# VHH binders against FAS-associated factor 2 (Faf2), part 9

Target 1, 346 residues: FAS-associated factor 2 (Faf2), of Rattus norvegicus (Rat) (q5bk32)
Amino acid sequence: MLPFRFTYYTILDIFRFALRFIRPDPRSRVTDPVGDIVSFMHSFEEKYGRAHPVFYQGTYSQALSDAKRELRFLLVYLHGDDHQDSDEFCRNALCAPEVISLINSRMLFWACSTNKPEGYRVSQALRENTYPFLAMIMLKDRRMTVVGRLEGLIQPDDLINQLTFIMDANQTYLVSERLEREERNQTQVLRQQQDEAYLASLRADQEKERKKREERERKRRKEEEVQQQKLAEERRRQNLQEEKERKLECLPPEPSPDDPDSVKIIFKLPNDSRVERRFHFSQSLTVIHDFLFSLKESPEKFQIEANFPRRVLPCVPSEEWPNPPTLQEAGLSHTEVLFVQDLTDE
Key: E = the ipSAE of ESMFold2; O = the ipSAE of ESMFold2 at other seeds; V2 = 0.75 times the mean of E and O plus 0.25 times the DockQ between their complexes.

## First folded at step 1 (VHH)

Design y10 (framework vhh_7yz9_2)
Fold by ESMFold2-Fast, scan of step 1:
Structure y10 (fold): chain B 346 residues (1-346), chain A 121 residues (1-121)
Amino acid sequence: as target 1 above (346 residues)
Amino acid sequence: QWQLVESGGGLVQAGGSLRLSCTASGFTLDYYAMGWYRQTAGNEREWVAFIYSSGSTTYADSVKGRFTISRDNAKNTVYLQMNSLKPEDTAVYYCATETGSWFDTRQYDYWGQGTPVTVSS
């Protein structure tokens, strides 16, 4: 028996498939699914009045998605316009006040006529055997699953009892999914917090390392500057000493005290010390500068002043005096005191 | 707010390659099956590739061997690697979730806005 029933079923299914292929229903092409639902709602209200469950105003796919997101039951009503029981069901059962209240409070309600392309598509998916037809759908095991089917004419009290029974039998799955989503969301939040903390720590470590490198580089540059400054001062000191020694070596010898063409000049240094030296009248004032510069007691930069009248002596070559005068030309023919003025800080 | 954002579409020559990305926000991909779908001018949307939360994949016959769907749960992103593109692959590509079907009817949870792909001959 069973093998013949199986063979019969297989042949029937092939025949139905071929029939759909050879004679496609014009309703098979859905172009305005939302319009189909809205149009059905208006037609329903014209026939049965405005006291009815709140229609989900969106596509079947949207209704499934919203039910899944909200973890709610979806009640699907497929309206067979030409079926003899459709009017009685809608007037006496679906639009009964207690039925309207139950549906509106507990579930999403999607409904469409099978004469509309969207309703026809859903009919193809749910494959109802007769009208009126109701299906209860919910998320179960990660899939939107038909958990109840009500086929054929049903009275309001029985409808309430059947819908309540289906919901009660399956409520635990939705409660479980809510708890699992809460746990997953918490885990994702913790993972995001850990990732943010890790990145913040990584950035802080990179910033700390950059600052350490900058500090080491700054310290290195400072040490290098100090070293270069020390070397520059050492070179300056050596050059100054060499210049003093060269000037001392090149100084003409002091004339004897008995030389009538010589004069003794007394120098008063900035430190109030006094130095004396004899010079020939024919010697350039540059010899006086070279002598003073060669002394350890002399400032690094100085000028020489004479009195009677007060004047600065041109003891170094300049633009005004490219060839400094001789002692005689400068009026230094008798023993006198010359003043050395320190210009090192000018 | 659950959101899917597609990227990576563009103009490519026949025989070329493109990689599409779909990033989810407001929910964790780890537990959801994801699919790529396309719509050509004048035609209905058709399924292209599907990846389950387990990582198992399935493909439409028209793209099998040329397209690869993958997921990176850490980045909350699904990819479609398209190789050996043909002019007939020209379409707007959509990312969507799928509930699974009791009648092999694919029901979509969420759709992205789509990313256009044009394959020149």
Scores: ipSAE 0.000, ipTM 0.115, lowest interface PAE 19.2, mean pLDDT 80

Design y11 (framework vhh_7yz9_2)
Fold by ESMFold2-Fast, scan of step 1:
Structure y11 (fold): chain B 346 residues (1-346), chain A 124 residues (1-124)
Amino acid sequence: as target 1 above (346 residues)
Amino acid sequence: QWQLVESGGGLVQAGGSLRLSCTASGFTFSNYEMGWYRQTAGNEREWVAFITTGGSTTYADSVKGRFTISRDNAKNTVYLQMNSLKPEDTAVYYCAALDVYSEGTYDLYYMDVWGQGTPVTVSS
């Protein structure tokens, strides 16, 4: 094989450009980039064994994105299946234990054959001159940048030295970016924490105000209920007083002591006090109840009893006694002693 | 399985217009910021136009006032309307997508997924 010269590469590039335009290379149509990577990994392991750097399991674009996100170096290996040095490089350099250890510990490793559409697409982007080919890519000045190229056969010790040199020369950019991201993330987290604390404080204040408002409303309502109960009690007492005065005004006048139909009644009240009044034998027993009700000393509820025989006098209309009898019909004498029983607690 | 497929490239005379389309499949298009890039023979890929998930647009100085990027989320498609084309616009045009959660810019190496490209030739 003759070594390639500048004029040969110029002619080849023109020819390749024309072919891509008029009749694209079948490898230019990427339909299954993940399948391309998996297929390459399988064929690589068949040829060189399972002791190799850990292959990135995804597309080139995904590998770039992950390297950018994680701020890691991305090592890209483009495999030239038909190149004379590919087998020697893979067996003796790439799969050397020290090389595997370095790559696995320091970088993401993406690899594909240039005979696969995905690998061919990456080849078009990186524009390698010969094989074996390695490119080191990292985030530099907000751009994923090729910071190193290794082209042609290289020995394991030299590979380690050159990869280390490239990383050492560029590590400061990744360190700087990590610091900037950390500062940005800290600022964002602090702002989120401050917003959360503010909202929690606002909710706590609203809850305190709600409880205070409910407490004030409950106290006010209770005070209103107490006042309404007192006003209702006062109205009830006034109504009772008015009812007593009305009954007093409606009482028939006392008959003369000289009236033959006059009956003198002596009432014994629950407090052992005595009250006397004269009534007419033709008057209803309701008049006796009205008189006693009109007295200041009378209980709110009471009944009237006569003795010998002992009996409760029907002085108030009821279902059993819808029309209370007259004093005469009730069998009262011209002089009677009647007993008033307090029923207020009944 | 996710991909971007460009169409609409071809031959056009200087001063003419062309509309490129890029249709996405296999991923949630509305979660991705979209861009157009171009590559001429012997040169690196360069950014042309970018559109955010919300529809905000930015353009490279070389195309401002001549190119318009737009998107149709219902059709999972991004468009590049190219007006007043110049011979210098001759390139292969690539559609690219950037996840909204990625720390990305319009730079070539920040894009998460790329299309296969569509050639545009402007004659003089």
Scores: ipSAE 0.000, ipTM 0.157, lowest interface PAE 14.8, mean pLDDT 81

## First folded at step 2 (VHH; framework vhh_7yz9_2)

Design ya (from y06 with H102F; at its last look DockQ between E and O 0.01; V2 from the best seeds 0.00; counts 0 for: pae E 24.8 > 2, placed apart)
Fold by ESMFold2, look of step 2:
Structure ya (fold): chain B 346 residues (1-346), chain A 123 residues (1-123)
Amino acid sequence: as target 1 above (346 residues)
Amino acid sequence: QWQLVESGGGLVQAGGSLRLSCTASGFTVSTYAMGWYRQTAGNEREWVAFITSEGSTTYADSVKGRFTISRDNAKNTVYLQMNSLKPEDTAVYYCAAYTIEFSGDTVYEYDYWGQGTPVTVSS
């Protein structure tokens, strides 16, 4: 007989399900398949030690699914509890460090006793002829396929060589599938990156457009504010000129030089110019202020001072002088020199 | 280029604890089976612990219950927590990775080893 067997299984279990109603084997009822695996692992460690290949912690179906998903070989060991070679195989082959290293690095390892329900189910699927029994399973032709079988006692070096041969003979199928999956993954990553880059670019464009609108609006508001200030200043100047014209029109006429109550006043303006005008002693000092205000060259704000004694004449109502006096009441003589001080900066 | 760097070795008294770290570069530790070995002078390397790509762990009988292998995928690092150390644990400890490399249809199997970190347990 040949030590390697390459077989393929199809998924045709419907016929076997129907036969279960006639004569069920008690082991055919699998009620705790993970418990069967854990139980085997504990029994193995008790009997042979804890230096062994890592057991897959799950059902046979889960192990097949994981091997398919990860594109790995699955090594299945069926343990014959009562077979004379089982102890020697477990102790001398499975527990050899080189075998442990190979199995742990290159494959998933699922093991169970055929006296447990889960192991018995797998035994019915794989139909081993003798023990110890190993089967190697991988994704081939889009199906999980048995690509090698090892039956009977085998030494650790021969086990390594035979497992390596099975893997080498079949690795190209896994390589091809791995390349196809990598291409699909790279395409998905690139598509996601392109979508993220597009969204980031869109957000950047929206932010740039928003900033442009804010800058345009800020410029318009600044220009409008400057224009409003200019218009307000022009209106203020026009109002001032209109008020100067009204005051000029409302001034009392200048008294004749022959009038005995005439007061001749010489004003020294801030620009060092002089203006002269006659007033009547009976007139309020407000007339002096109104006259000076009506002049084109007068400051917008000013006060009027006399010398000897130096004093500010109350020509406009103030807290101290609510009602300005007449020229006579202020003590002005028939000829006076008054100084106009510019208060515009205050 | 694949590299393994061990750290955390040193001198410790019997009954003490030590944590070894193995940081990988050039590959992801969660993709491959990783292990720790140790070697005393004049002897072959002895297997200590394995962790599989799926996270299952196994230990040599001489260290069961005292040593714990673990993996931090975010740091790309495998650890060996060594508790209740004995003088017999004195050795150079090596981190190892067991990997498959592809070149077209050809599959190459490699064993990668670190440089080792010495651990001394005094009585």
Scores: ipSAE 0.000, ipTM 0.080, lowest interface PAE 24.8, mean pLDDT 78
Fold by ESMFold2 at other seeds, look of step 2:
Structure ya (fold): chain B 346 residues (1-346), chain A 123 residues (1-123)
Amino acid sequence: as target 1 above (346 residues)
Amino acid sequence: QWQLVESGGGLVQAGGSLRLSCTASGFTVSTYAMGWYRQTAGNEREWVAFITSEGSTTYADSVKGRFTISRDNAKNTVYLQMNSLKPEDTAVYYCAAYTIEFSGDTVYEYDYWGQGTPVTVSS
């Protein structure tokens, strides 16, 4: 029994669901709602002339949405094509210049025949009892609400008075809603501004930290470069010292003082110190340069001068002296004073 | 099926406080605009407070500064904190949800209401 009842309810539910989409009146199925409004407008102008309130050219749903968004009154007119009073109302009340001015300046105006599908659907929603029928709709308490209904013939002066009364009685609700929307909009703008200010502050802080990291890295690189320069200079100094020691080890021995070919040379260094050494007349002047280079006190680059007569001795192979001469060939005497001139600036 | 259940009403002395709760089932309170209304016998419902789906709040002039509407999405509940209560605040308080449904180009507006919770403020 329970399996049967479960299946039975399911079938009934499907049937009841399907019945919700069936209506007896073909006007209930809306096919061209904008066409219904445009058709009414054209028929209205043909019958009553072109001097009339501006018709909203759109569906009822669009008119409601626009009135809600713009916080405006919506006046809805349902036209009964076959009602005896419809022509009188349209010609003498709705087309009256003062009525036209009021409707055009103060509200949206939507109109349709109830013999058209769109008009019929609105008729089912508004449930009018007779024609002519007007409904005033506005946003009230967060919903679009009918705030006034006018049914039956009405003279233009009375129509103006009643529409104005309805609007005046309900204007405070629209003013309140406008203020609340403006407050919400200002709050949203303020929140967006606060978010942007926060992000800007965060970006500034991140940029400050980035600059700090770059400064620390720059200082590390500079310090490392200075250290490398110091190490390179120390390596150069040690290499020079090693070269000086190598030259010292390769020097020929100093001749005996009793050797007739012995030359005693007194060197005056740039630091005003002096050194003495004996050489052999047969030795190349390069021996003099090698001796002076081997001294710790000597400049890294130097030349050797004799002063009486003044001359630069060719102690190193050069363009002028590819093969430096011997001490004898250079004309040195048995005792000589030579001057060492510092060239490291050159 | 959408349901709204109010709670937290009762008897309070003037100057006291109450917090009303409105728990929703069948929908998420943060998706729709929610409000509080109140009604005395024989009168139409009076709007009290409103909270939008975005969380913006508005209040009737008679309760501004004294009442606060809020919501807790985790509990699917809307609150009305009522401070500095006056005897004039005595009413049945209703929670409401507001929605619009489209069927084709026809706009349907729906209000869902709770059962109400009575609040009495003695002087």
Scores: ipSAE 0.000, ipTM 0.092, lowest interface PAE 20.4, mean pLDDT 79
ESMFold2 (binder alone), look of step 2: mean pLDDT 80; pTM 0.790

Design yb (from y06 with H102L; at its last look DockQ between E and O 0.05; V2 from the best seeds 0.00; counts 0 for: pae O 17.4 > 2, placed apart)
Fold by ESMFold2, look of step 2:
Structure yb (fold): chain B 346 residues (1-346), chain A 123 residues (1-123)
Amino acid sequence: as target 1 above (346 residues)
Amino acid sequence: QWQLVESGGGLVQAGGSLRLSCTASGFTVSTYAMGWYRQTAGNEREWVAFITSEGSTTYADSVKGRFTISRDNAKNTVYLQMNSLKPEDTAVYYCAAYTIELSGDTVYEYDYWGQGTPVTVSS
């Protein structure tokens, strides 16, 4: 075992396997048609030298597509590796300076051996009878068309004449197509502008619709909030009215005017009205608050003041007065005037 | 006569998804290489995705990882699933087929296009 070679190979294989999970296997093509073209180019340069026409480096389909798009002639060369005339043609015709100049200046040049899969596929399409084989292809009548075929050994001067003849005979079709493409390009730009304008208008309309739906929902939520506030205020008013009625029902009866313990109190309300009621000296000051609260016209919050001496009467339980005093304990006279101070907006 | 008909385009918010369909008539989609292209106004068509007759797929860098091309031979249809759409994906999308044939002296490389289906991705 050669340990460093084996261990290096094993480690490399593990690393390559792991890389497949990081860089997933790209969609693999079983055959490499571009490799067939590159292989021919390398073989040509090894056998015949570097002075040759520029080879198109791509598939036959790519060469056809480029020739169609650019409105150029495509010269196709099929090389018969085992044919007796192939070496003579490549060496003396394709490598001739005048041939190189013509091909490089006037056309795309695609070449391949018919012993390679790509070259064989093109051979089955073009159906050559012998080698060397050349075909000239160009766009004619809306189709890529073989407009010339040259088969068999040909000298460089004759090659130049034949290629020039084929191109001159077919230039009119390329000029016509160039004019038609300019017209179509202008029409296509207009149609694309119309399509983009439509899409922009549709997008604008959709944005307007979205904003309208959003505003409608906002208004609905706002209306619900107003309704909830209205219902809450109605419940509060009803609760207050019920409490006023409850206090009225719980009031002790008014004592007789002839009762010696009767206290007549005149209340000055914030609305400038007067209310009179008799109370009993033994009653708690809370009775005064409950009476005033039971009145429809009374404020929701109020305090009760006397003036001689000036003071706030403790009519509700508080921290200072947890048990409000009786009218007698508060020092009220048999006739008294008390003032009601509105606290509702505090 | 060979035809391609695209469908499934529309309006989508950024980050959304669409699936485009391309139904062929007059030929079988599995026999030929099929592709998707897109075009914005004033620009040339841009290649997006390609599926070979053997089923191998290739994508433009701008859509790699977001778009998936596939086919359903029973329906004679090619799909483009577009996920994580961006406003720059807004275009008219075209389906295309390419074939090579020689009849007489004519090289038939069929450059078949559908009518296009517009896709708009809103910000």
Scores: ipSAE 0.005, ipTM 0.233, lowest interface PAE 10.0, mean pLDDT 80
Fold by ESMFold2 at other seeds, look of step 2:
Structure yb (fold): chain B 346 residues (1-346), chain A 123 residues (1-123)
Amino acid sequence: as target 1 above (346 residues)
Amino acid sequence: QWQLVESGGGLVQAGGSLRLSCTASGFTVSTYAMGWYRQTAGNEREWVAFITSEGSTTYADSVKGRFTISRDNAKNTVYLQMNSLKPEDTAVYYCAAYTIELSGDTVYEYDYWGQGTPVTVSS
């Protein structure tokens, strides 16, 4: 079977960066290539001093990713520990002040010994022929590409000239990619602004439509309430009329004018009309109320008053008078004038 | 399928010796670079020894002169001879193989690991 492959791409770079914020899986980190880089840096400083180009502190894969992301040149140095020219190159070329300035200002610099696992791994990929070995790598045609190789001992002035030549010959590709990234970013910002404006307009239209629906529903409910009130009033009026007819049928007969126990009562109604009727002294005052209630002219609610002395007659059962008195018990004379007061409230 | 199996670990007294073995299946050990790593609980694996496909060997400073990596191509096996063991050498030891492939100057890497063999060095 074929071994698993790790491909180095922009999408994978974003994913790998995001995973740095998550607790690492120990099974995914099983080597120490950073230790190889740090060991080389310490050895370099012990042998050649502290005046040197700034070393990228990370794996070769990390250096490639950063160079791609930042659109920078990556200079890779492979150190041959046992090669006779390695010490001279490090002392006289890499440590030259002008070389240090060039490397620090223009590129990322990654270095490792080929006798360490990380350095050997990179050596297999770059396939150098001799030492000292330098490779210049950059993003070109959508791929990280080796755009220059320098092999063998080289003087510092010639190193500067050759590195500068390689960068100048290839700088146009990096400028083009920077322009394309800027255009994409500007387009994304504009699209977001347009999307926000569209959503705001849509929400405003939906709110206006919802307000219209609520107004129509409220209007319908008001109309329904008015109609229900109208129907309830019609039903109430009809019930009242039926009850008036019922009371009229249940009235006791009017006594003869010749009856010694007859009481003639003249009622003055609220509409200024008069009604006369005879009652018997033994009858309850409720008969008076029932007689007046049965009249078409009577209010829906009323009370009955006598004058001289002025008083309200208890003609209806109440809390004070659960059994209204008879005409005799109320002190009415053989002829009386009573007043009907309208109690119907608006 | 490519597979690595370590053996030879165990308990040993300080100053003693052990030989670890790493037997490969699915590939030939002389074709690829091979290494030994070790790990104590809660720490990252650290490199111990490395042998190239051409046979060159390299060691971590902490084990130089005490450990020897070697290869027996007839048995398809890589060894780690561990002499003059110290309590600090106590760890789980892993065998590893990997390659680097280049396609249009893009680097692709592959790594294979065994399950590990525990080594304990008593005081």
Scores: ipSAE 0.000, ipTM 0.258, lowest interface PAE 17.4, mean pLDDT 79
ESMFold2 (binder alone), look of step 2: mean pLDDT 80; pTM 0.788

Design yc (from y06 with H102I V107I; at its last look DockQ between E and O 0.02; V2 from the best seeds 0.00; counts 0 for: pae O 18.7 > 2, placed apart)
Fold by ESMFold2 at other seeds, look of step 2:
Structure yc (fold): chain B 346 residues (1-346), chain A 123 residues (1-123)
Amino acid sequence: as target 1 above (346 residues)
Amino acid sequence: QWQLVESGGGLVQAGGSLRLSCTASGFTVSTYAMGWYRQTAGNEREWVAFITSEGSTTYADSVKGRFTISRDNAKNTVYLQMNSLKPEDTAVYYCAAYTIEISGDTIYEYDYWGQGTPVTVSS
């Protein structure tokens, strides 16, 4: 959450807005800020030599950002091209070996001419009174702050002493900020680890509950499936029994034992039981099948065999016997023994 | 002496609302992730709601949209607002804190639980 900013317009604010249009300066339009800095560096080396502090190669805004991020001092030098003391300062102070060593080891160094647009923009921000001009900038109280200003010609030993004094007086703020960053980072890592651990534990608990729910559903579905299979099998068996009863009701009556066309048949069932019944020679063999099917003890599927000779009797219509023959046509005698073979599961 | 004390349970009719409170002592509720669990007789504890140390919330599917977890740092208290209550919500509700301590490379994980507050939802 960023702080909510209120903008309130007053007569003073309107007046300040209007004054911006009266004082244009050509340097207020920055078109090549890095070029301005590189141009100064090349000009410096041409005039004063290559032994100098390392220049920050970037814009003022980039230098401020890097100093803030790295918690370093930023030394800003504004060069007055036309000022009488600029050449002596650059040759005698900035290029002194001890000054070079101090600047290179302890701070970022940004420099530009105030005749260039980038240097002029920084001049408007820092509002120097004379040259040479140095400003020391650091992160203080959560903002980049000018903590020291040096204006006018200064000898190298005095420059070292003053820069060192400014840094020593403000070093506590940088140490405090480093400690606060370490504390924030450690706290953030701890919170991330706690949140990750809770999410992992939550996911594990949810997975356990999901598996238990799926297990209960699978078990319930399996139980329902078994029950439906049981009900279907009971209905199938009931339908078979009803069909057996229906066939029994449709059987022709047994002929009298005195009937000369009577056939007495003894059936040997697979359960080692015997059933006798009389049939008429004129009846189709289908009557034999229907009689045996109507028995409670008969298999669901069976075939009927005669012996001497051994053969399967065509008692149901088939492709080989579309119209089953009569008992007479099948060659049965007045007394026969027939065998019922169980074909269930075949 | 870390303690969690639940309150606000009771008897309510279906469709009604209750607000459970969990007051912590010995630690700050905004520093740690906090949760609510519930348990019916003969069953394991079931997770209900969670609020992270940064304030993000998450809920079990069975209560999503009906329950809201929140906290009040001034009272060191975590709440569970239960709306549109159903008879299936009948349970003993527990408040829990999950903490992590880091010492060097070793991570220590601790769970703290309240004693529970019964909630009964009549049909």
Scores: ipSAE 0.000, ipTM 0.159, lowest interface PAE 18.7, mean pLDDT 80
Fold by ESMFold2, look of step 2:
Structure yc (fold): chain B 346 residues (1-346), chain A 123 residues (1-123)
Amino acid sequence: as target 1 above (346 residues)
Amino acid sequence: QWQLVESGGGLVQAGGSLRLSCTASGFTVSTYAMGWYRQTAGNEREWVAFITSEGSTTYADSVKGRFTISRDNAKNTVYLQMNSLKPEDTAVYYCAAYTIEISGDTIYEYDYWGQGTPVTVSS
């Protein structure tokens, strides 16, 4: 059996390892780095007063980026809350009017406690040996560089002298970078002007291609529309022919000439031809329409007129005549001449 | 030069899943801490998930239990597996790498960001 104390330590080790998965790693961006800076400023003002250098209100990364962009020195202060010299430095050096004036006029000033996550991260990067700790950072040879480190308690006159010395020794690099940026800006303007000329050529080419594409699309749609109209008309004509043939096959037989109920009708067609057929008085006028429709020479749309009296015969069911009358009910005599009027274009 | 390229975003229905990928070039993903952030229109980016160089993972409370960050060192890629997606997860998702570089006396701190990949979760 294993000792309980061994098991107890193993359980505690498992618990400590499991807590690592619940809480953020030190490199996490979950912590509020700006809050760490603001909290230091508030603590500073509470302990030492409001007469102090202007604190940069942002993360260390933001301060580095701004110093690089503006070609300014960045002074980084790491505060050791528990160090015996921190209070003396803050009160006597950072709050000295001459130090405040120097820092405010010539550099960005970023400060944080190393007990806060953001300050601790910067501490890991700068590896200070003691407090108070100051580092001077600037853009040198296209990279941000620590150009001076001040560690330990320092009096305000000595702080001014050392900061001024570090800045003066390195100012030439900032001047050189300013000149190089102006040259790059001028070169970029020239390239932009050249590119604008070639972009105008490209836009002309794109506009020509767009117009060609639009013309091809318009022609294709027009051709498709015309083709669909042709196919629709061909099918319409075929359907009409089939219907004419169907009506011919369904016509009732012609009555005998000897039938007393026989009606002989002479039809005058629009093309001046005439057609004769006998019908039965009991038949609906629809038979007359169906007979005429079945003729190859008949119009697609027509109406049938009698002349004495002049009238249009209701041979097709309509809203006015849902059930067309018989030949007898329409008053046709045993011999009639009827006229077929072409309605195809109306 | 460091570069992060996100992929795998798109349109998905609520309750669905997506797998975002972030492929790095110019560095190895196992050397640095990596994270995922998201941004909705008019808001600041919010943290979603984080994986340390040691391999530890952490998550925002809003996605805990639904999202998983992981990495494949052979493909130099960090993943965000998003399950049980909700309409409030709709955002542009960004991959980020975090480092402080010291070369001699030179310090660079970079928060590297990808271009973002949009994710839309429909009701």
Scores: ipSAE 0.000, ipTM 0.135, lowest interface PAE 17.7, mean pLDDT 79
ESMFold2 (binder alone), look of step 2: mean pLDDT 81; pTM 0.788

